VHH binders against Sulfite reductase [NADPH] flavoprotein alpha-component (cysJ). Designs and how they scored, part 20

Target 1, 215 residues: Sulfite reductase [NADPH] flavoprotein alpha-component (cysJ), of Buchnera aphidicola subsp. Schizaphis graminum (q8k9d3r237to451)
Amino acid sequence: YKPAVATVLLNQKITGRNSTKDVHHIELDITNSNIVYTPGDALGVWYQNSSQLIKQILKLLSIRISDKVKVKDKIITIFEALKKNFELTTNTKHIIQKYTDVTQNKFLKKIISDNKKLNNYVKKTPLLKMIYDHPKKLSSQQLISILRPLKPRLYSISSSQSEMNDEVHITVGVVKKQISGTIHLGGSSSYLSQFLKIDDSVKIFVEEKSNFRLP
Key: E = the ipSAE of ESMFold2; O = the ipSAE of OpenDDE; V2 = 0.75 times the mean of E and O plus 0.25 times the DockQ between their complexes.

## First folded at step 12 (VHH; framework vhh_7pa5_2)

Design c4 (from b6 with A33Y; at its last look DockQ between E and O 0.57; V2 from the best seeds 0.00; counts 0 for: pae E 11.3 > 2)
Fold by ESMFold2, look of step 12:
Structure c4 (fold): chain B 215 residues (1-215), chain A 120 residues (1-120)
Amino acid sequence: as target 1 above (215 residues)
Amino acid sequence: QVQLVESGGGMVQPGGSLRLSCAASGFTFSDYYMSWVRRAPGKGPEWVSDISGSGDSTYYADSVKGRFTISRDNAKNTLYLQMNSLKPEDTALYYCAKETYEWGEGYFSWGQGTQVTVSS
């Protein structure tokens, strides 16, 4: 779908103070975006990775934040590349296999040789934990070669354009998992809930392929 | 493909009770937190309650604590909301929602909703 830019009008936590659940209602201004949607459609959001996560990964891999990489047709710093262009929280079998190949890590070699162990490892181990447990000096180009391009995340639309012509509303739960006493945040959900401020811009699109439609 | 179908809504007098159901398919139901969310006429969504995959942990919005009870039957892939002592302000379209444990995802999918109307 054609990307558009929306402006944040409201970002409000809607869960109770004593809840372990952190859920936000977000209202986006789409006045000049040429966006059309119906209830039940999904809103795709291109998020940005947090500076803290980027710095943690780069430190563990002995990469300077000023190093340059080529992304598509541009030469940019590795910091900027990781901020907008690559997935940093999601781990996949492919990522684990590539990281193992680049690092030659003996523990990970054993994991990838047994499909049951690999399936379990993927389920339990976000990208940062894998790198934290098995650090290695890499080049910036090696790092981006193992990462997936950033994929927009889909959120169910909770508004009706007939009721709110110039707005789209979504509900975002903060995705977090506690692993070895450390809380790991989802990339998109933490961006939308914690870093977006009123008047910030967000890159979006509408996907019509939803299972159910809101009234 | 994820499918969520709510039922059990209707009209009820203040102080009455209703039990909502949500039939789930297309995913391993017991692996996920499930939520009830409601939307009053002309209002944005309000989180009502959630429940862990096992059913052992439940959470409620302040506005419904002590009156509503969330539960699940993992053998039947069904989520429930027992609503007691209903008030006119509980009037809303009630949705069940699947919560995502995958990184970078918040709520992924919603049902069609079931209408609850509390009026004299």
Scores: ipSAE 0.000, ipTM 0.245, lowest interface PAE 11.3, mean pLDDT 81
Fold by OpenDDE, look of step 12:
Structure c4 (fold): chain B 215 residues (1-215), chain A 120 residues (1-120)
Amino acid sequence: as target 1 above (215 residues)
Amino acid sequence: QVQLVESGGGMVQPGGSLRLSCAASGFTFSDYYMSWVRRAPGKGPEWVSDISGSGDSTYYADSVKGRFTISRDNAKNTLYLQMNSLKPEDTALYYCAKETYEWGEGYFSWGQGTQVTVSS
């Protein structure tokens, strides 16, 4: 399927100043799309990774942002590839194993050899944290081979098309966490809450769900 | 399947009181933060209050602090909002929400809402 293009109309924090929670109400213009949704549906959002995060990872791995890499038979810069094509936040057992294989890191070898340790490590250690703790010079292609493809995030739609017509609304919770010297941000939540501005474009789609939704 | 059903809304005079309820099902209720969110006519949604799974931690928006009390009965899988000293500006559709956070991303499940109208 081909995602539709929407335009950001509004991004408003709805939690108070005294709240530890950062929750945003986002309104998107879908006038130029054929998007149809009903209450209970979810909005899929194709987010992009932050330039800052990308540069941080590449620096840790001693990779130049201008290096070229092959992704799905296309040659693009590693920067572009990481921005649009790969997940950079959530860690997985598989990623840990692949990273261990490429780096031959002794600490990580011990982690992957014990299922209990691995389970604990993956739950507490984002990808950036792993790389930060265990940096190794890699090629651009090696990095790509370790990472998972970027997947869209699904948000419960918090509007009714019958009322809003050419708008769709979502609610996004953002958590900024400091994990042992590194700052962790969700990929999609940070994209939506911090990086997208009014009038920016975003790729979206609708997925049917059965849950109740905010009209 | 997550289900949230609000009730208890209605029309009251300024200074009056209402108690909202939210019946939850389809998940382990006590494991999640629950929140109340309201949407007034012509305005965007407002985060009103939230409560931790155990009930030990609560939050209130400045606009309702001292007047509203959030609570929960985990044995009954029910969330409550006691609203006292109601004002016309409290008029809104009130929603309960299940909060899910994963790696810095927050997701919400909503009920259908219950209407609260404060008018003389």
Scores: ipSAE 0.726, ipTM 0.902, lowest interface PAE 0.6, mean pLDDT 92
ESMFold2 (binder alone), look of step 12: mean pLDDT 84; pTM 0.840

Design c5 (from b6 with T100I; at its last look DockQ between E and O 0.50; V2 from the best seeds 0.00; counts 0 for: pae E 6.8 > 2)
Fold by OpenDDE, look of step 12:
Structure c5 (fold): chain B 215 residues (1-215), chain A 120 residues (1-120)
Amino acid sequence: as target 1 above (215 residues)
Amino acid sequence: QVQLVESGGGMVQPGGSLRLSCAASGFTFSDYAMSWVRRAPGKGPEWVSDISGSGDSTYYADSVKGRFTISRDNAKNTLYLQMNSLKPEDTALYYCAKEIYEWGEGYFSWGQGTQVTVSS
């Protein structure tokens, strides 16, 4: 499928200052798109990784931001590749295994050799945390070989097109957590809540028959 | 399939009371925090109140603190909002929401809402 381009109209925090929750209401202009949605549909959002997160990871791995990598059939900078093509937040068993293979880290070898330990580790250790705890100089190509392709996040649509013909609304929860010296932010939630500004463009699509109900 | 059905809305005079209910199904109710969100005409949505899965923790917006009480009955898979001392500015469509947080990202499921109108 081909994503459509929407424009940010509004990004408003709907929780109060006294709330521990950070929830945002986001309105997107879809006038110049062919987006059609019905109640029960979900909005797919193609987010981008933060420059700060990218730089942190590259620093830990002693990689220059200007290094060139091959992604599919294109040669681009590692910075651009991480910005748009790969997930950098969530960790998986597979990523842990690949990272262990590349780094030959002794601690991680013990972790992956025990399924119970691995299960526990993956549940509590984001990718950045893993790298932070166990940094190793890698090539740019090695790094991308470890990472998963970036996947869009699906949000329950909180609007009706019958009422708002040229707009689509979503609600986004953001959590900022400090995990043993590192700050963890969701990829898409931080993108939507902090990085996108009014009039910015975002790539979206509609996924029909979502499991979510619309208000 | 997740289902949330709000009820209990209506029209009341200022100073009156209403009790909203939200019947939940399709998931383990006690495992999730639940919230009430309202949308007034011409305004953006407002986070009104939330409660933890166990019910041990609650939050109230400053605009409703002291007047509204959120509660839940996990045995009945039902969320409640007791609204006292209602004001015209409380007029809104009230939604029940299931909260899902995973690795810093939050998602929500919604009901259809129940209308609350406070007017003389």
Scores: ipSAE 0.778, ipTM 0.922, lowest interface PAE 0.6, mean pLDDT 93
Fold by ESMFold2, look of step 12:
Structure c5 (fold): chain B 215 residues (1-215), chain A 120 residues (1-120)
Amino acid sequence: as target 1 above (215 residues)
Amino acid sequence: QVQLVESGGGMVQPGGSLRLSCAASGFTFSDYAMSWVRRAPGKGPEWVSDISGSGDSTYYADSVKGRFTISRDNAKNTLYLQMNSLKPEDTALYYCAKEIYEWGEGYFSWGQGTQVTVSS
């Protein structure tokens, strides 16, 4: 919870071309961050959602990219709000319930009223697919009310600061799902693997000596 | 809490064999794919092998294919790596990794590693 900014030194796929897995080794420069970590600590990373994903969601909800919303104490465009402030890839029971309440969608009402159906739907249906299957015109503020704030993602640190005082290394598995002919990418994993380039900045923090599990 | 404990490392001559084990606890082992990852001195991690939750699907890096065999015993919550025809280049700290692929994010839990040294 002490955010700092790191610079990307290396982003390398470490699985073979014929592997079903896409895993990247990422090295970050922390020279000016005053970050200290030990083996067993995790690195929290704030990511950005892709412009393509944002545009898909806004189109399905009939929202203009330039619409303004209030986020905490600032007025910004809905595009910028979605890029840095909200989770757009994960689906949860809470999100499904809120989307159903706001849209009054008949199919989703049946799903949320039956715990077995809801559990199965959450397991099978990423956020984008739910919106794609059940689009509705929403205001920008209604969309914000459905979404959860962006949570940084925790990655196991694969380096030792006693040997590499100026660097922290993480290993990122890229999440891909093919649903109805469309590939769905994880928010943080795709950002770290595909969009970060050498010399880009990344907002990070260290979570000390904890077992962690991403929700 | 998820715990992964690697064992079975040691020193061995080139051409020798070792069997690594990873004892898993804190989760339903059979529900998750598992991996072996190694880190040689002064080098970044190398993804060695994967196995599906059921054990039916496996993957091997080109550098170890034909020499290493990943397996699991879901009744004992244990992951294995049989390493044959070992070479000095296999010298590394070997980690067991639990893979979690959830909507939106990939996540890995790591063990502490077990050292394998292949030298004359």
Scores: ipSAE 0.060, ipTM 0.528, lowest interface PAE 6.8, mean pLDDT 82
ESMFold2 (binder alone), look of step 12: mean pLDDT 82; pTM 0.824

Design c6 (from b6 with E102D; at its last look DockQ between E and O 0.66; V2 from the best seeds 0.00; counts 0 for: pae E 8.2 > 2)
Fold by ESMFold2, look of step 12:
Structure c6 (fold): chain B 215 residues (1-215), chain A 120 residues (1-120)
Amino acid sequence: as target 1 above (215 residues)
Amino acid sequence: QVQLVESGGGMVQPGGSLRLSCAASGFTFSDYAMSWVRRAPGKGPEWVSDISGSGDSTYYADSVKGRFTISRDNAKNTLYLQMNSLKPEDTALYYCAKETYDWGEGYFSWGQGTQVTVSS
């Protein structure tokens, strides 16, 4: 892929007030980005995790925001590492297994021993809820060892470059999940819809034909 | 490999009717909510209607309520929009849309759209 930087031109909610859906139309300026796309391509977006989510996780794990951690070949603060390098919302079997191993949590040990219980737990328990329910003091490096690398998210392109050669448009559904009365937001969808403002920069790339079978 | 192919658009006089279809492939159709979205010339997109995967729940924008009916045939993997009492302001390119909800992210897939033109 060929990463580029785009500038936000428009971020507009397009669902009605009474809709159960919260969907945003986003227009990005790709002038001077050398991006080329065709109908059927998808736009990959690198997102950032919210500072609030990061602070909640660090507090529950008794990790100071300024602690250092090694990510690949760099030493950076744990805050910076979690902001740009790791997935913080999605829970997986791998994450649950690793968290159980480092915490030795008795409840989670029972969950991972039964594949049906594990599948059910993954389905209903986002990462923050698991940590909230089963907090433990961890080192910054232990936390990094549990998490999965952040991966860009793909969005269907709703524009045509033959008609709008300097813009790319995407449609983003805001992911909100209510669990025990608490709303849990999607990482990329909340970044794009709620935190990204007009004139902000976004790191992107084009993924050819990822969502459509077009000539 | 999600594919959505809209059809059934055309030119019709005010007061007329059209039925749009969206043929879906590359996914388990009944597992996903589907939507119709339109884009009129010179205007931004408008979310017209939604239907749940089972077909039990529907939503309509105020601009089309009482005139349009969304439906689906899960055996044929096809989404429909029955449009009655059409007005010139219904002129637009109509898209069907599929949303994939996963923990953390929502994704949309679109068809190429079918043109509806309401004029005398």
Scores: ipSAE 0.012, ipTM 0.446, lowest interface PAE 8.2, mean pLDDT 82
Fold by OpenDDE, look of step 12:
Structure c6 (fold): chain B 215 residues (1-215), chain A 120 residues (1-120)
Amino acid sequence: as target 1 above (215 residues)
Amino acid sequence: QVQLVESGGGMVQPGGSLRLSCAASGFTFSDYAMSWVRRAPGKGPEWVSDISGSGDSTYYADSVKGRFTISRDNAKNTLYLQMNSLKPEDTALYYCAKETYDWGEGYFSWGQGTQVTVSS
């Protein structure tokens, strides 16, 4: 999908202070877009990774932020590549295997050799945690070869265009987890809830006929 | 396909009671936390209450604490909200929500809502 540009109108936490959950209501201005949506549709959001997370990962891997990498036949800095082109949060079996191959980490070799261990490890260990626990000097290109391309996140639309006209609303559950030695932040959730400010621009699209119902 | 259907709403006098229900289907009900969210006229949505999949953990907004009780019957795939001592400010559309969290973000599936009106 070709994304349109929307503007953040409102970011409101709807859970109370005593709640262990951090849930945000987000309103976006789509006046300057050709966005059309109906109840039941989903909103795709193209998020960006935080600079802090990127720097942390690169530090752990002894990579300079100014290193050049090739991504889709373009030469850009590793920083820019990680900012916009790759996922840095959720771990996968495939990523664990690729990271193990590149690092030759003995602990991870034992993990990937046992399907039960691997299943358990991937469920409880986000990407940053894995790298934090098992840092290894890598080249920028090696890092890129391990990571998955960044994909937009789909949120159930919580507004009606017939009522809101030039606005679209979504509800976002923020992911923030303390894991031994590090704090894990979600990708899109942190982007939307913490990094974007009012009047900031965000790339979005509508995916029709989602399985979600409109509140 | 995930389906959530709210019921039990209506009009009551201040101090009255209502019991909302949410019938769930299309997923393993007991594996997911559920919540009630309300939207009053001219206001943004408010997180009212939530309950864990097993039902052993609950949360209440300060505005409803002591008056509302969230519960669930996993055998019947049904979520409930007992509302006592209702106030005019409780007037809103009440939505049932299925909560889904991963290492990226939290998502919500919603019902169509049920209207609660508290008026003398």
Scores: ipSAE 0.839, ipTM 0.948, lowest interface PAE 0.5, mean pLDDT 94
ESMFold2 (binder alone), look of step 12: mean pLDDT 83; pTM 0.831

## First folded at step 13 (VHH; framework vhh_7pa5_2)

Design d1 (from a4 with S59D; at its last look DockQ between E and O 0.60; V2 from the best seeds 0.00; counts 0 for: pae E 7.1 > 2)
Fold by OpenDDE, look of step 13:
Structure d1 (fold): chain B 215 residues (1-215), chain A 120 residues (1-120)
Amino acid sequence: as target 1 above (215 residues)
Amino acid sequence: QVQLVESGGGMVQPGGSLRLSCAASGFTFSDYAMSWVRRAPGKGPEWVSDISGSGDSTDYADSVKGRFTISRDNAKNTLYLQMNSLKPEDTALYYCAKETYEWGEGYFSWGQGTQVTVSS
């Protein structure tokens, strides 16, 4: 995933003001990149996790935002690590198992002992919800050992380079859900739609896919 | 691979009607909400209408409410847009879009589009 740097040119909501649906048209400047794409390709976006989500998780786990943690060969704050290096919005069977191991939570032990229960739980329970329902004091290093590395998200490109030249466009849908006592936001979609501003830089790459014609 | 092919566009006079179709393939059609999006010359994209996977819920932009009707036939993997009382401002390329949401991450996959021109 060798990314290029793009600049945000436009972030426009394409749904109506009174619409419950939140969809954004995003235009990125790729002039200073060697990015080449054709209709049907996907754009990979390296996003950052929201500060709010990070704080919620750390609070539930009784971890200080300033705690130091080792990530690869670097020592950084747990806040920085969660901001840029780990996924926080996706739950997996593996994460549930690891979380169960470190917390020794009795409910989760029952869940992981039954494949059917586990399959159902993972489909319905985001990471934040699991932590919210079963909070436990953890060390920053324990938390890092449970989480998955952050991966870029792929978006269908909604532009033609032959027409746009130095621009690439994507269409992003945003979902905001109340889960238990917390608000769940998509990691990348919220980053792109709400946190990324005009003239901001974003790391991107192109993944070749099947052809479709775009506006 | 996801394929969306729009058809049914054309030129009509103000007050006229058109029916757009979108043939979908490469995914389980009924599992996904679908939208129509349009792009007028010199303007950004505008969301027009959407419909749930089951077809039990629909929504419309204020600009088309009462005039346009979205529907789907899941047995035929086809999305429709009935456009009545067309206006010159409805002139645009109309795109069928597949909506994908996973834990708040959402993106739209578009077709090639079909041209709708409303002119006297």
Scores: ipSAE 0.411, ipTM 0.770, lowest interface PAE 0.9, mean pLDDT 91
Fold by ESMFold2, look of step 13:
Structure d1 (fold): chain B 215 residues (1-215), chain A 120 residues (1-120)
Amino acid sequence: as target 1 above (215 residues)
Amino acid sequence: QVQLVESGGGMVQPGGSLRLSCAASGFTFSDYAMSWVRRAPGKGPEWVSDISGSGDSTDYADSVKGRFTISRDNAKNTLYLQMNSLKPEDTALYYCAKETYEWGEGYFSWGQGTQVTVSS
């Protein structure tokens, strides 16, 4: 696929004032982008991690925000690397194993040695919480070696191009969880719903999503 | 792959009733909250109602509260919306939506919609 750049036309919370749901409708201008889609297709969106999340992680790992690190043969600050190049919210078994190996944390060693405990832990523990509970001084390069590359997020397209040829619409649920007195925000959902403003540019692509309804 | 197929729409006079259905496949239906969203001609989407995966918790927009009832049958993988005391303002394309709320992201999957028209 080839990325296109879209401009935000509307970012509107569509759940009511009294609703327990926080859902946003987002309209993007795709004029002159050559994008073609049908209902059921997905829109891929590249997001950026929040500065607050990055600073929290770096502080817990005793890493200076301006430290340099090598990413794909480029030397950039660890802050820039974490902002655009790596996922910071999702935890996985592989990430937990690597973090445990690098930190030699005794509690996590017991978790990874038992598949049932590992399965339960990954389900309940986002990346920030694992680091918060088990901090350790790391180098910038050690941190990069633990993390997964940032992947665009896919959202179902809620518009019809036959009716709105120059726009694509998506619906995003905002993920907000409170853990140990701290509010956790989803990386992509918070970027799209809270921080992306009208007239901002966003990098996107269309992924064709087969949706057959048999007679 | 996720599939959502809405049905039960149609034309009805003011004060009438309709029951919408949404047949779901391609995922474990009972694990996910579901919602109804509507889009009137020329307007943006309006959230109508949602229901938890177990069916124990429901919520409604103020504009439909007391008139609409969301329900689900997890054995049949089917979501329902009972619409009573329909008004012309309820005319819209009604969508069934699967909600995914993972710690990293919130995602919605949509059906094609079913048209409800309240007119004399």
Scores: ipSAE 0.038, ipTM 0.505, lowest interface PAE 7.1, mean pLDDT 82
ESMFold2 (binder alone), look of step 13: mean pLDDT 83; pTM 0.826

Design d2 (from a4 with A33D; at its last fold request DockQ between E and O 0.63; V2 from the best seeds 0.70)
Fold by ESMFold2, fold request of step 15:
Structure d2 (fold): chain B 215 residues (1-215), chain A 120 residues (1-120)
Amino acid sequence: as target 1 above (215 residues)
Amino acid sequence: QVQLVESGGGMVQPGGSLRLSCAASGFTFSDYDMSWVRRAPGKGPEWVSDISGSGDSTSYADSVKGRFTISRDNAKNTLYLQMNSLKPEDTALYYCAKETYEWGEGYFSWGQGTQVTVSS
């Protein structure tokens, strides 16, 4: 993908004050980016993980925020590594397997040995909840080894270049879920809805319709 | 894969009624919440109504509450919007949307839209 940088023009909640749904309409300026899109294309967004989520995970794993870790060919703090480089909300079978291997957790060993239990656990258990339920002291490098690289999120484009040549519009749903006094937010949706301000930059790309598959 | 096809739009006089339909295919319809969103000329999108996968929970924008009714027939994979007591401000392109929520991330799949025009 050839990344481009867009500027936030508008971020508006479009569900009503009394709605249980939290849906945002977001308009991005793509002037002079040479971005072209057609109906059915998707917009890819590289998001950043929140500082609060990072701190919660590090605390549960007894990792100091200033610890250094090697990511590819760079040595950076674990905080910097988690902010831009790794998935922190999505849980997968692969992540559960590796967390189980590193921690040797007895409960999780039972989960991974039964495909039905594993499938159900994956569907119900965000990464933070798994770590919250089964904390363990890890090294920063062990944590990196468990995680998957950050994957951009694909949003259906709700605008047309024939109507707005210099803009791209997306719709973002936000889910807040409390689990045992801990709030769980999506990485990309919270980034787009809560942390980006008008005039902030967003790293994006266009995914053509033939390659686009919704999650 | 996912396909949403709206129909039932048209021109109607103020005070009239229309019923919009959205035919869904390419996914297990009853697993997903569905919504209607409209765009009036020169205006941004407006969230009109939504309905849970089972059909037992609904929500409406204040501007349409009491006049519009969202429903679904999961056996026919079809979403509906019954619009009564129509007003000129209801003139818009009406979109059907499939709501997908994963790990706190909300995504939307859109239909092509059906035009509703309310004028004398």
Scores: ipSAE 0.649, ipTM 0.873, lowest interface PAE 1.5, mean pLDDT 88
Fold by OpenDDE, fold request of step 15:
Structure d2 (fold): chain B 215 residues (1-215), chain A 120 residues (1-120)
Amino acid sequence: as target 1 above (215 residues)
Amino acid sequence: QVQLVESGGGMVQPGGSLRLSCAASGFTFSDYDMSWVRRAPGKGPEWVSDISGSGDSTSYADSVKGRFTISRDNAKNTLYLQMNSLKPEDTALYYCAKETYEWGEGYFSWGQGTQVTVSS
C-alpha cells in the first residue's frame, strides 16, 4: 500500500496516573490524504526507531553512527538506515542464526543447535538483549544483513469515518520492559506515544479487516 | 474472526447497580487480557478496568475503584463488569476490549458497546 501522510491531532493517555497500563488514544488528521476506511478496518503505521535504541545497538557492536551503508541501492548512514528501514525490536530465529554466523558466538551456537532451546530463546530475548548479552564488533553492512526490513504496525481503527470525516482514531498500548539494565519500548508504540507530537506527520495506510471497532 | 458483544446496559438512578456482560468468540478467550473502556458524551475514551487472562489480576481506574468489579468466566468466554453505586458521571458507552501485547506493542479489539445511563 502507498502510504498517506497524516497529522497528529491528539495524543491522550486514557489510563490513570496510578495505572500500570499505559494506553493512549490517538487522533490523526487525514484531510490531505485520500484515506478511506470503514468499520473493522485497520490502520497501518510506518513508525521510526528511537535514536536511543539505535545508539545502544551501535555502541554494543562498535559501529559509528556515521558509517555508510548501502540500502536499496542508496548509500546512507547506518543511523538513518536503522531509523527508517529496519526492525530493531523483534527477534527471530533467522536473525539469531545470522547473528550467530557473523559473531561465531559459542553460546548462541548451542542455542541454534537445539530447536527447543531456540524456540524458547526467541520468545524471551529481544534483539537488543541478544546483542547486549553477546556483543561483537560488526561492520555496518554486516548489521544490515542480519536485520529485517521495517514493517508497519496495524492498529484497529477506533473511529467511524462517517462520523469523524477527516479523522482516524487508534488506541495504542505501551509496555515498558527492563532489558539488560535498559528500558525496552516497542518500536511503533513508543513512536506514536512518545516521539510524535501534535502537528507531526506520520505515514499511514488502511488495511481492510473484518474486526469490531469503536463507533 | 474476533467478536465481542456487550450487553447489560440501561438506565438507572444514581446509587443503582448494573452488570455488564461481554460475550467473546473467535479466539482463545483465556489467553488474553480483557478490559472495559468507556466513552462519555463529548469526551474521549477512558480506561475503566482490566483483568488478566487467568483472572488472577485485576486493575481499576481511580474513578471506579471500590464501586466496580471486573470478572470473567473463561468456560463461558464471557467478561463481566459489576457496577455498583452508580453516578451520573458514569454515563457512557461501555466497550469490551481484547488486549494483545507483543514486545511493547499493544493492540486492541473492540465490541460495539453497551449504553449505560445514570440519571435521576
Scores: ipSAE 0.788, ipTM 0.923, lowest interface PAE 0.6, mean pLDDT 93
ESMFold2, look of step 13: ipSAE 0.569; ipTM 0.847
ESMFold2 (binder alone), look of step 13: mean pLDDT 82; pTM 0.822
OpenDDE, look of step 13: ipSAE 0.423; ipTM 0.772
ESMFold2, fold request of step 15: ipSAE 0.626, 0.383; ipTM 0.863, 0.750
ESMFold2 (binder alone), fold request of step 15: mean pLDDT 83, 83, 83; pTM 0.828, 0.828, 0.825
OpenDDE, fold request of step 15: ipSAE 0.276, 0.358; ipTM 0.684, 0.732

